# Designs tried in a protein design chat: VHH binders against 1-(5-phosphoribosyl)-5-[(5-phosphoribosylamino)methylideneamino] imidazole-4-carboxamide isomerase 1 (hisA1). Part 24

Target 1, 247 residues: 1-(5-phosphoribosyl)-5-[(5-phosphoribosylamino)methylideneamino] imidazole-4-carboxamide isomerase 1 (hisA1), of Ruegeria sp. (q1ght0)
Amino acid sequence: MMIYPTMELLDGRCVTLDKGNLDAPMIWHVDPVETAKGFAEAGAEWMHLTDFNALQGDSSNQDLVEELIRTAGLPIQLGGGIRSREQAEFWIEKGVGRVVIGTMAAYDPAAVAELAKYYPDQVVLAVDVWQGQVMTEGWRKSGAWTPEAFVKAFGNAPFAGILVTDIDSDMSDLDAQLGLISGLAEQAHSPVIASGVVRSKDDISRLKYLPNISGALVGRALFNKTITLEEAMETAQPNPEPVAEFL
Key: E = the ipSAE of ESMFold2; O = the ipSAE of OpenDDE; V2 = 0.75 times the mean of E and O plus 0.25 times the DockQ between their complexes.

## First folded at step 12 (VHH; framework vhh_gocatamig_d2)

Design q1 (from o6 with S99V; at its last look DockQ between E and O 0.90; V2 from the best seeds 0.00; counts 0 for: pae E 2.8 > 2)
Fold by ESMFold2, look of step 12:
Structure q1 (fold): chain B 247 residues (1-247), chain A 119 residues (1-119)
Amino acid sequence: as target 1 above (247 residues)
Amino acid sequence: EVQLVESGGGLVQPGGSLTLSCAASGFTVSSNYLAWYRQAPGKKRELVAGITHGGSTVYMDSVKGRFTISRDNAKNSVYLQMNSLRAEDTAVYYCATYVQEGEKTFDYWGQGTLVTVSS
């Protein structure tokens, strides 16, 4: 399965939020551009980027995100503040590899399904879950959807992926979180990418053996040095195919 | 030992200019994120501009094209050039940095410098 090294930005800084809490971010003392280049140098095929300012309607990071797209050296899957077709097309024009759309999808599923058809392999559906509900407006407002109903509303729309982000990622809830992701993967018509559930190497191993999980985001664990990106990618590799054995 | 001292605030008419300075000690500005925040009466503190470790810049929407953040590594200082000032720019402006020491991130703030834009 594919590992997406994940960067989250707030006010031009790499951060991790505890359960979406914007008031007390964990701020990592690293440079965003140098860090993204490091993901490419380690051999990652994609990175995921979340712009928390953009989720709040604040475009302070826009120039930094454009710089990342231009200079990181790998394709970027971008989430945060993409609320219209025009905004999605803006980022596609800037060279982003994929746009991640959640709030717009909750308010206008038909428009997002059409966008996915128009831009093959470039639209990812975000399913941001907090306590059994799909969250909209980033991680600040509960929606009207259960995760299962939300995914079902899109039918066979050809998303590049369905990104399931578990905002409430307390370690004590891991089995329930994996059950949610596995259940969505069973019913989904697009590849499912797990987010918010990788805290260590062991979590990657568990995801690897779940059916229909095509990838996982790894963010906090990289920045707090619980696992290296190289180790994450190695752990995520498929089981070796049987090799010829000499008789 | 980390210290940030702002200067350059004052009273200015709309359309005017000011340069804010932030003199840093106890760390090197070239190796750290630095930002200007502002807080108007009765409002939350908000990011104005930031400069990353690598020299990339971020700006809030309302100041793009009017304000410029910069560093002078030789003087260990960060500046905010503020042009075309408007009444809504009136606030106390703070210089801030964040330093990770071990597992903890420590935020450091200056005492602030008042900018008043009025006719």
Scores: ipSAE 0.514, ipTM 0.826, lowest interface PAE 2.8, mean pLDDT 87
Fold by OpenDDE, look of step 12:
Structure q1 (fold): chain B 247 residues (1-247), chain A 119 residues (1-119)
Amino acid sequence: as target 1 above (247 residues)
Amino acid sequence: EVQLVESGGGLVQPGGSLTLSCAASGFTVSSNYLAWYRQAPGKKRELVAGITHGGSTVYMDSVKGRFTISRDNAKNSVYLQMNSLRAEDTAVYYCATYVQEGEKTFDYWGQGTLVTVSS
């Protein structure tokens, strides 16, 4: 399983939000660019980047994101406020590795499917789930989609991945979250990336045994030093198949 | 003790320029995030510009290309160069930083400096 070290930006700062609350961000005293370089140095293959300003229609972080794309030393999976083909193409042209599409996919699935076809392996479908419904607009609006129906609607669209976030992760049973992600993974035709479920090494250990889970985002746990990126990646490695000893 | 002291505000005509200064004490500017915020009458406080300790910058959309945030490590100060000022730039401007104290990060603000853009 691949570990995606995750950085979230608000006003040029590395932050973590509690339940998506932008009014009370946890601010990490680190440099975003240096942190990203650190991820690359540690051997991460990808990093996930969320721009919380962009989610609000604010381009304040744009230059910083461009700098990260240019200097981080690893490809970036970028989420936050990409709600049009033009916006997606903008970032693709800027050299981003992947763009994460959520809200747009709920409102115009055909357009997003087409986008995925034009840019194979560069579009990630975001599936944010709250109480059995796909959420849009930064988890502010409940959509008409069940997660299953939503994923199914895209058929064989060539997504680089499907990013599944259980928004209730802070309050819900971990087993329930894992069940949701695993269930969606069974129906998906693209690699599934688990979001919001890794708090410890144990969580990574549980995830790696789930079928059809290709990766997991690790954010808060890296910044609060609960786990190092190296440890996370090591833990995520598949265990060798048990060899039966014959007497 | 962490302190931020703004200066440089005043009355300026539209199209004019102004440089705000923020003198920092109690911490090193090169090791911390610094930002300028502004608050106009009846409006919420908003980010104008920020600079990471690594030197990366962020700007609100309306000031991009007009404002520049910079720092002088020797003077332990941060600046906001404001060019092509507009009436809508009228506000109290605040310098802010976030300082880690133990396991917690605290925000610190200056007292603010008034910028008035008027003909």
Scores: ipSAE 0.727, ipTM 0.893, lowest interface PAE 0.7, mean pLDDT 93
ESMFold2 (binder alone), look of step 12: mean pLDDT 83; pTM 0.825

Design q2 (from o6 with S99T; at its last look DockQ between E and O 0.95; V2 from the best seeds 0.80)
Fold by ESMFold2, look of step 12:
Structure q2 (fold): chain B 247 residues (1-247), chain A 119 residues (1-119)
Amino acid sequence: as target 1 above (247 residues)
Amino acid sequence: EVQLVESGGGLVQPGGSLTLSCAASGFTVSSNYLAWYRQAPGKKRELVAGITHGGSTVYMDSVKGRFTISRDNAKNSVYLQMNSLRAEDTAVYYCATYTQEGEKTFDYWGQGTLVTVSS
């Protein structure tokens, strides 16, 4: 299973938001560029980057995101505020590895399916779920979709991945989170990536043994040092075979 | 103790320039995030520009190409050079930083310096 170290930006700072609350961010005392380079040095194959200013229509982080793309040393999966083909193409031209699209996909699924066909392996579908509904505009607005209908609407569109976040669940209801993600993975025709479920090494172990989960985002747990990126990636690998006493 | 002291505000005509400065004490600007925010009457406080721990910069759209944030490690200060000023830039400008204790953030703000752009 692939681990995506995850960085979230607000006003040029690495942050973690409690249920998307922009008014009281947890701000990490780290440099974004140095942190991303650290992900590459640890051996991560991808990182995920969310631009919370861009989600609000604010391009204050644009130069920093471009710097991250140039200098981090690993491919970036970028989300936040990508609401048109022109915006997606802007970032692809800047060298981003993948664009993550949620709001545009909820409003115009045909356009996003065509975009995924035009840019194979470069478009990730974001499925952000609250109370059984796909959320848009940075989790502020309920769309017209159930998660199952939303994924089905794209048929065989060649997404690089489907990124599933259950923003309503808490950690005491992990079975419900895993049920949603696993159910969508069963019907999806693209790899499914879990988001918002990893707080410890144990969560990675649980996800590793579920069928059809191709990867997981790990953000807060890296910044608060609950796990190292190396530990997360090691845990995500297949278990070694047992060794008999006589060997 | 962390302190931030802004200066350089005043009255200027449209098209003019000002340099705001923020003298920092109790921490080093070369190793910390610093930002300028502004608040006009009846409006919410908004980010103008920020400079990261490593020296990368961010700017709000309406000031890109007109304003420049920089820091002077020798003076332990951060600056906002404001060129081509417009009436809409009229606001109280605040210098800000933060500290972290575990998973808690503590914001520090200066008292503000008034910039008035008027003919």
Scores: ipSAE 0.737, ipTM 0.901, lowest interface PAE 1.2, mean pLDDT 88
Fold by OpenDDE, look of step 12:
Structure q2 (fold): chain B 247 residues (1-247), chain A 119 residues (1-119)
Amino acid sequence: as target 1 above (247 residues)
Amino acid sequence: EVQLVESGGGLVQPGGSLTLSCAASGFTVSSNYLAWYRQAPGKKRELVAGITHGGSTVYMDSVKGRFTISRDNAKNSVYLQMNSLRAEDTAVYYCATYTQEGEKTFDYWGQGTLVTVSS
């Protein structure tokens, strides 16, 4: 399983939000660019980047994101406020590795499917789930989609991945979250990336045994030093198949 | 003790320029995030520009290309160069930083400096 070290930006700072609350972000005293370089140095293959300003229609972080794309030393999976083909293309042209599409996919699935076809392996479908419904607009609006129906609607669209976030992760049973992600993974035709479920090494250990889970985002746990990126990646490695000892 | 002291505000005509200064004490500017905020009468405080300790910058959309945030490590100060000023730039401008203790963050603000753009 691949570990995606995750950085979230608000006003040029690395932050973690509690339940998506932008009014009270946890601010980490680190440099965003240096942190990203650190991820690359640690051996991460990808990093996930969320721009919380962009989610609000604010381009304050744009230059910083461009700098990260240019200097981080690893490809970036970028989410936050990409709600049009033009916006997606903008970032693709800027050299981003992947763009994460959520809200747009709920409102115009055909357009997003087409986008995925034009840019194979560069579009990630975001599936944010709250109480059995796909959420849009930064988890502010409940959509008409069940997660299953939503994923199914895209058929064989060539997504680089499907990013599944259980928004209730802070309050719900971990087993329920894992069940949701695993269930969606069974129906998906693209690699599934688990979001919001890793708090410790144990969580990574549980995830790696789930079928059809290709990766997991690790954010807060890296910044609060609960786990190092190296440890996370090591933990995520598949265990060797047990060899039967014959007497 | 962390302290921030703003200066440089005043009255300026539209299209004019102004440089704000923030003198920092109690911490090193090169090791901390610094930002300029502004608050106009009847409006919420908003981010104008920020600079990371690595030197990366962020700007609000309306000031991009007009304002520049910079720092002088030797003077332990941060600056906001404001060009092509507009009436809508009228506000009290604040210098800000934050510190982290565990999972808690503390914001520090200057007293602010008034910028008035008027013909």
Scores: ipSAE 0.770, ipTM 0.910, lowest interface PAE 0.7, mean pLDDT 93
ESMFold2 (binder alone), look of step 12: mean pLDDT 81; pTM 0.811

Design q3 (from o6 with K64R S99V; at its last look DockQ between E and O 0.87; V2 from the best seeds 0.00; counts 0 for: pae E 5.5 > 2)
Fold by OpenDDE, look of step 12:
Structure q3 (fold): chain B 247 residues (1-247), chain A 119 residues (1-119)
Amino acid sequence: as target 1 above (247 residues)
Amino acid sequence: EVQLVESGGGLVQPGGSLTLSCAASGFTVSSNYLAWYRQAPGKKRELVAGITHGGSTVYMDSVRGRFTISRDNAKNSVYLQMNSLRAEDTAVYYCATYVQEGEKTFDYWGQGTLVTVSS
């Protein structure tokens, strides 16, 4: 399983939001660019980047994101506020590795499927789930889609991945979250990436054994030093299949 | 004690230029994020420009290309160069930072400096 070290930006700062609350961000005293470089140095193959300004229609972080794309030393999976083909193409042209699309996919599935076809392996479908419904507009609006129906609607569109986030997840009910993600993974034709479920090494270990889970985002746990990126990646490595020695 | 003291505000004509200064004490500007915010009457406070300790910058859309945030490490100060000023730039401008104290991070703000753009 691949670990995606995750950085979230607000006003040029690395932050973590509690339940998507933009009014009370946890601010990390780190440099975004240096942190990203650190991910690359640690051996990460990808990093996930969320722009919370862009999510609000604010392009304040644009220069910083461009700098990250240019200097981080690893490909970036970028989410936040990409709601049109033009916006997606903008970032693709800027050299971003992947763009994450959520809201647009809910409103215009055909357009997003087409986008995925034009840019194979560069479009990630975001599936944000709350109380059995796909959420849009930064978790502010409940959509008409169930997660299952939503994923099925795209058929075999060549997404680089499907990023699944369970918003309702009481962190106390990890099993429910894993169940949701695993269930969607069984129906998906693209690699599934788990979001919002990793708090410890144990969580990574549990995810590792779920079928059809290709990766997991790790954000807060890296910044609060609960786990190192190296430890996370090591933990995520598949265990060698036990070779039964038959006498 | 962390302190931020803004200066440089004043009355300027449209199209004019102004440089705001923020003198920092109690922390090192090169080691911290710094930002300029502004608040116009009846409006919410908004980010104008920010600079990370690594030197990366962020700008609000309406000021990009006109405003430049910079810092002088020797003077432990941050600046906002404002060019091509517009009436809509009229506001109280604040310097801000966050400082880690132990395991907690605290926001600090200056007293603000008034910028008035008027013919």
Scores: ipSAE 0.759, ipTM 0.906, lowest interface PAE 0.6, mean pLDDT 93
Fold by ESMFold2, look of step 12:
Structure q3 (fold): chain B 247 residues (1-247), chain A 119 residues (1-119)
Amino acid sequence: as target 1 above (247 residues)
Amino acid sequence: EVQLVESGGGLVQPGGSLTLSCAASGFTVSSNYLAWYRQAPGKKRELVAGITHGGSTVYMDSVRGRFTISRDNAKNSVYLQMNSLRAEDTAVYYCATYVQEGEKTFDYWGQGTLVTVSS
């Protein structure tokens, strides 16, 4: 299973948001470029990057994101504010490895499916789930997609991945979150990447046992030092260092 | 103790230039993120420009190409060069940093310096 060390940016800083609350971010006092280089040095094959300014239509981080793409030393899958084919193509031309698309996919699934066909291995579908429904610009209140229906709307479109996030921070039942992700993975025709479920090594071990989960994002746990990236990647491999079950 | 002291604000004509300075003490500018924020009357405070530990810069769209953030490690200071000033740039400008103290990260702000762009 692949581990995606995950960085989230707000105003040029690495952050973690409490329930998506931009007014009170948890700020990590680290340099974003040095941190991304550290992901590459630890042997990560990909990183995930979310630009929270871009999600708000604010391109303040653009120069920093371009610097990360050029210098981090590993491919980046980039999310935040990619709402048109032109925006997706802009980032692909800048050398991003993959673009992560959510809101545009809910408005025009056919256009996003076509984009995935034109750019093999470069388009990731984001499925952000809030209280059992796909969260798109206000659609949650007006009869938004169920996660299952949303994924089905794309048929066999060849996404590089389907990134499933449970963004309801009030949900503590890991089994229910993993059930949602596993259920979507069973019907998906593209690799599924789990987000929002890794708080410790134990969560990685549980994901590893689920069928059809190809990867997991690890963000907060790396920055608060609950787990090192090396430990996360080692735990995700078929043969980690010996433990009781290997003695 | 972390302290930030801004200077360089004033009244300037549209199209003019100003350089804001932020003198830092209690930490090193070369090892920390520093940013300039501004707040116009009746508006929320917004990021203008930032510079990371590694020297990467960020800019809000409306100032990109007109403003330049830089630092002088020998003077432990950060600067904002503002060119081609417009009436919309009128605001109180604040220098800010984030410093880890014990188990928490604290944000530190200067007192602000007023920039007025008016005919």
Scores: ipSAE 0.239, ipTM 0.680, lowest interface PAE 5.5, mean pLDDT 86
ESMFold2 (binder alone), look of step 12: mean pLDDT 83; pTM 0.830

Design q4 (from o6 with K64R S99T; at its last look DockQ between E and O 0.93; V2 from the best seeds 0.80)
Fold by OpenDDE, look of step 12:
Structure q4 (fold): chain B 247 residues (1-247), chain A 119 residues (1-119)
Amino acid sequence: as target 1 above (247 residues)
Amino acid sequence: EVQLVESGGGLVQPGGSLTLSCAASGFTVSSNYLAWYRQAPGKKRELVAGITHGGSTVYMDSVRGRFTISRDNAKNSVYLQMNSLRAEDTAVYYCATYTQEGEKTFDYWGQGTLVTVSS
């Protein structure tokens, strides 16, 4: 399983939001660019980047994101506020590795499927789930889609991945979250990436054994030093299949 | 104690230029995020420009290309160069930083300096 070290930006700062609350972000005293470089140095193959300004229609972080794309030393999976083909193409042209699309996919599935076809391996479908419904507009609006129906609607569109986030995740019910993600993974034709479920090494270990889970985002746990990126990646490595020595 | 003291505000004509200064104490500007915010009457406080300790910058859309945030490490100060000023830039401008203690963050603000753009 691949670990995606995750950085979230607000006003040029690395932050973590509690339940998507933009009014009270946890701000980390780190440099975004240096942090990203650190991910690359640690051996990460990808990093996930969320722009919370862009999610709100604010391009304040644009220069910083461009700098990250240019200097981080690893490809970036970028999410936040990409709601049109033009916006997606903008970032693709800027050298971003992947663009994450959520809201647009809910409103215009055909357009997003087409986008995925034009840019194979560069479009990630975001599936944000709350109480059995796909959420849009930064988790502010409940959509008409169930997660299953939503994923099925795209058929065999060549997404680089499907990023699944369970918003209702009472962190106390990890099993429910894993169940949701695993269930969607079984129906998906693209690699599934788990979001919002990793708080510890144990969580990574549990995810590792779920079928059809290709990766997991690790954010807060890296910044609060609960786990190192190296430890996370090591933990995520598949265990060698026990070779039954038959006498 | 962390302190931020703004200066440089004043009255300027549209199209004019102004440089705001923020003198920092109690921390090193090269090691901290710094930002300029502004608040116009009846409006919410908004980010104008920010600079990371690594030197990366962020700008609100309306000021990009006109405003430049910079810092002088020797003077432990941050600046906002404002060019091509517009009436809509009229506001009280604040310098800000934050500190982290564990999982808690503390915001620090200057007293603000008034910028008035008027013919």
Scores: ipSAE 0.858, ipTM 0.942, lowest interface PAE 0.5, mean pLDDT 93
Fold by ESMFold2, look of step 12:
Structure q4 (fold): chain B 247 residues (1-247), chain A 119 residues (1-119)
Amino acid sequence: as target 1 above (247 residues)
Amino acid sequence: EVQLVESGGGLVQPGGSLTLSCAASGFTVSSNYLAWYRQAPGKKRELVAGITHGGSTVYMDSVRGRFTISRDNAKNSVYLQMNSLRAEDTAVYYCATYTQEGEKTFDYWGQGTLVTVSS
């Protein structure tokens, strides 16, 4: 299972938001570029980056995101404010490894499916769920979609991944979170990546053994030092199976 | 105690230039994010420019190309060079930083310096 060290930006600062609350972010006292380089140095194969300013139509982080793409030393999957093919192509041309698309996919599924076909391995579908409904516009609006119908609307579109977040969950709801993610993974035709579920090494262990979960985002737990990135990646590794002597 | 003291505000004509400075004490500017925010009467505070711990910069769209944030580690100060000023740049400008203890953030703001752009 792949670990995606996760960085979220607001006003050029690494942040964690409680249920998307932009008015009271937890702000980490770290440099974004140095932190991303540390992800590469630790051996991560990808990082995930969310631009919370861009989600609001504010391009204040654009130069910093371009610098991260150029200098972090690992491929980035980027989300936040990508609402058109032109915006997706802007970031692809800047060298981002993948674009993460949620709101546009809810309003124009056919366009996003075409984008995924045109840019193989570069488009990730975001599925942000609250109370059984797909949320859009930075978790401020409920769309007209259940998660199952939303994923199904894309048929066999070749997404690089499907990123699933259960926004309305806590410790007592972990089984429900895992049930939602596992259920979507069973019907999906693309790899499923879990978001918002990893608080400790034990959560990675649980995810590793669910069928069809290809990866997990790890953000807050890295920044508050509950787990190191090296420990997260080691925990996520599958156990090797014995190789037959005659093979 | 963390302190930020802005200076350099004043009255300037459209098209003019002004340099704001922010003297920091109680922390080092080389180890911290610093930003300039502004607030016009009746409007919400908005980010103008920020400089990260490592020296990367962010700018709001309306000032990109006209304003430059920088820092001088030897003077423990951060600056905002403001060129091609417009009437809509009129606001009180605040220097800001933050500290972190565990998972709690503590914001520090200067008292502000007024910039007025008018004929």
Scores: ipSAE 0.701, ipTM 0.887, lowest interface PAE 1.4, mean pLDDT 88
ESMFold2 (binder alone), look of step 12: mean pLDDT 81; pTM 0.804
ESMFold2, look of step 14: ipSAE 0.695; ipTM 0.889
ESMFold2 (binder alone), look of step 14: mean pLDDT 81; pTM 0.818
OpenDDE, look of step 14: ipSAE 0.827; ipTM 0.930

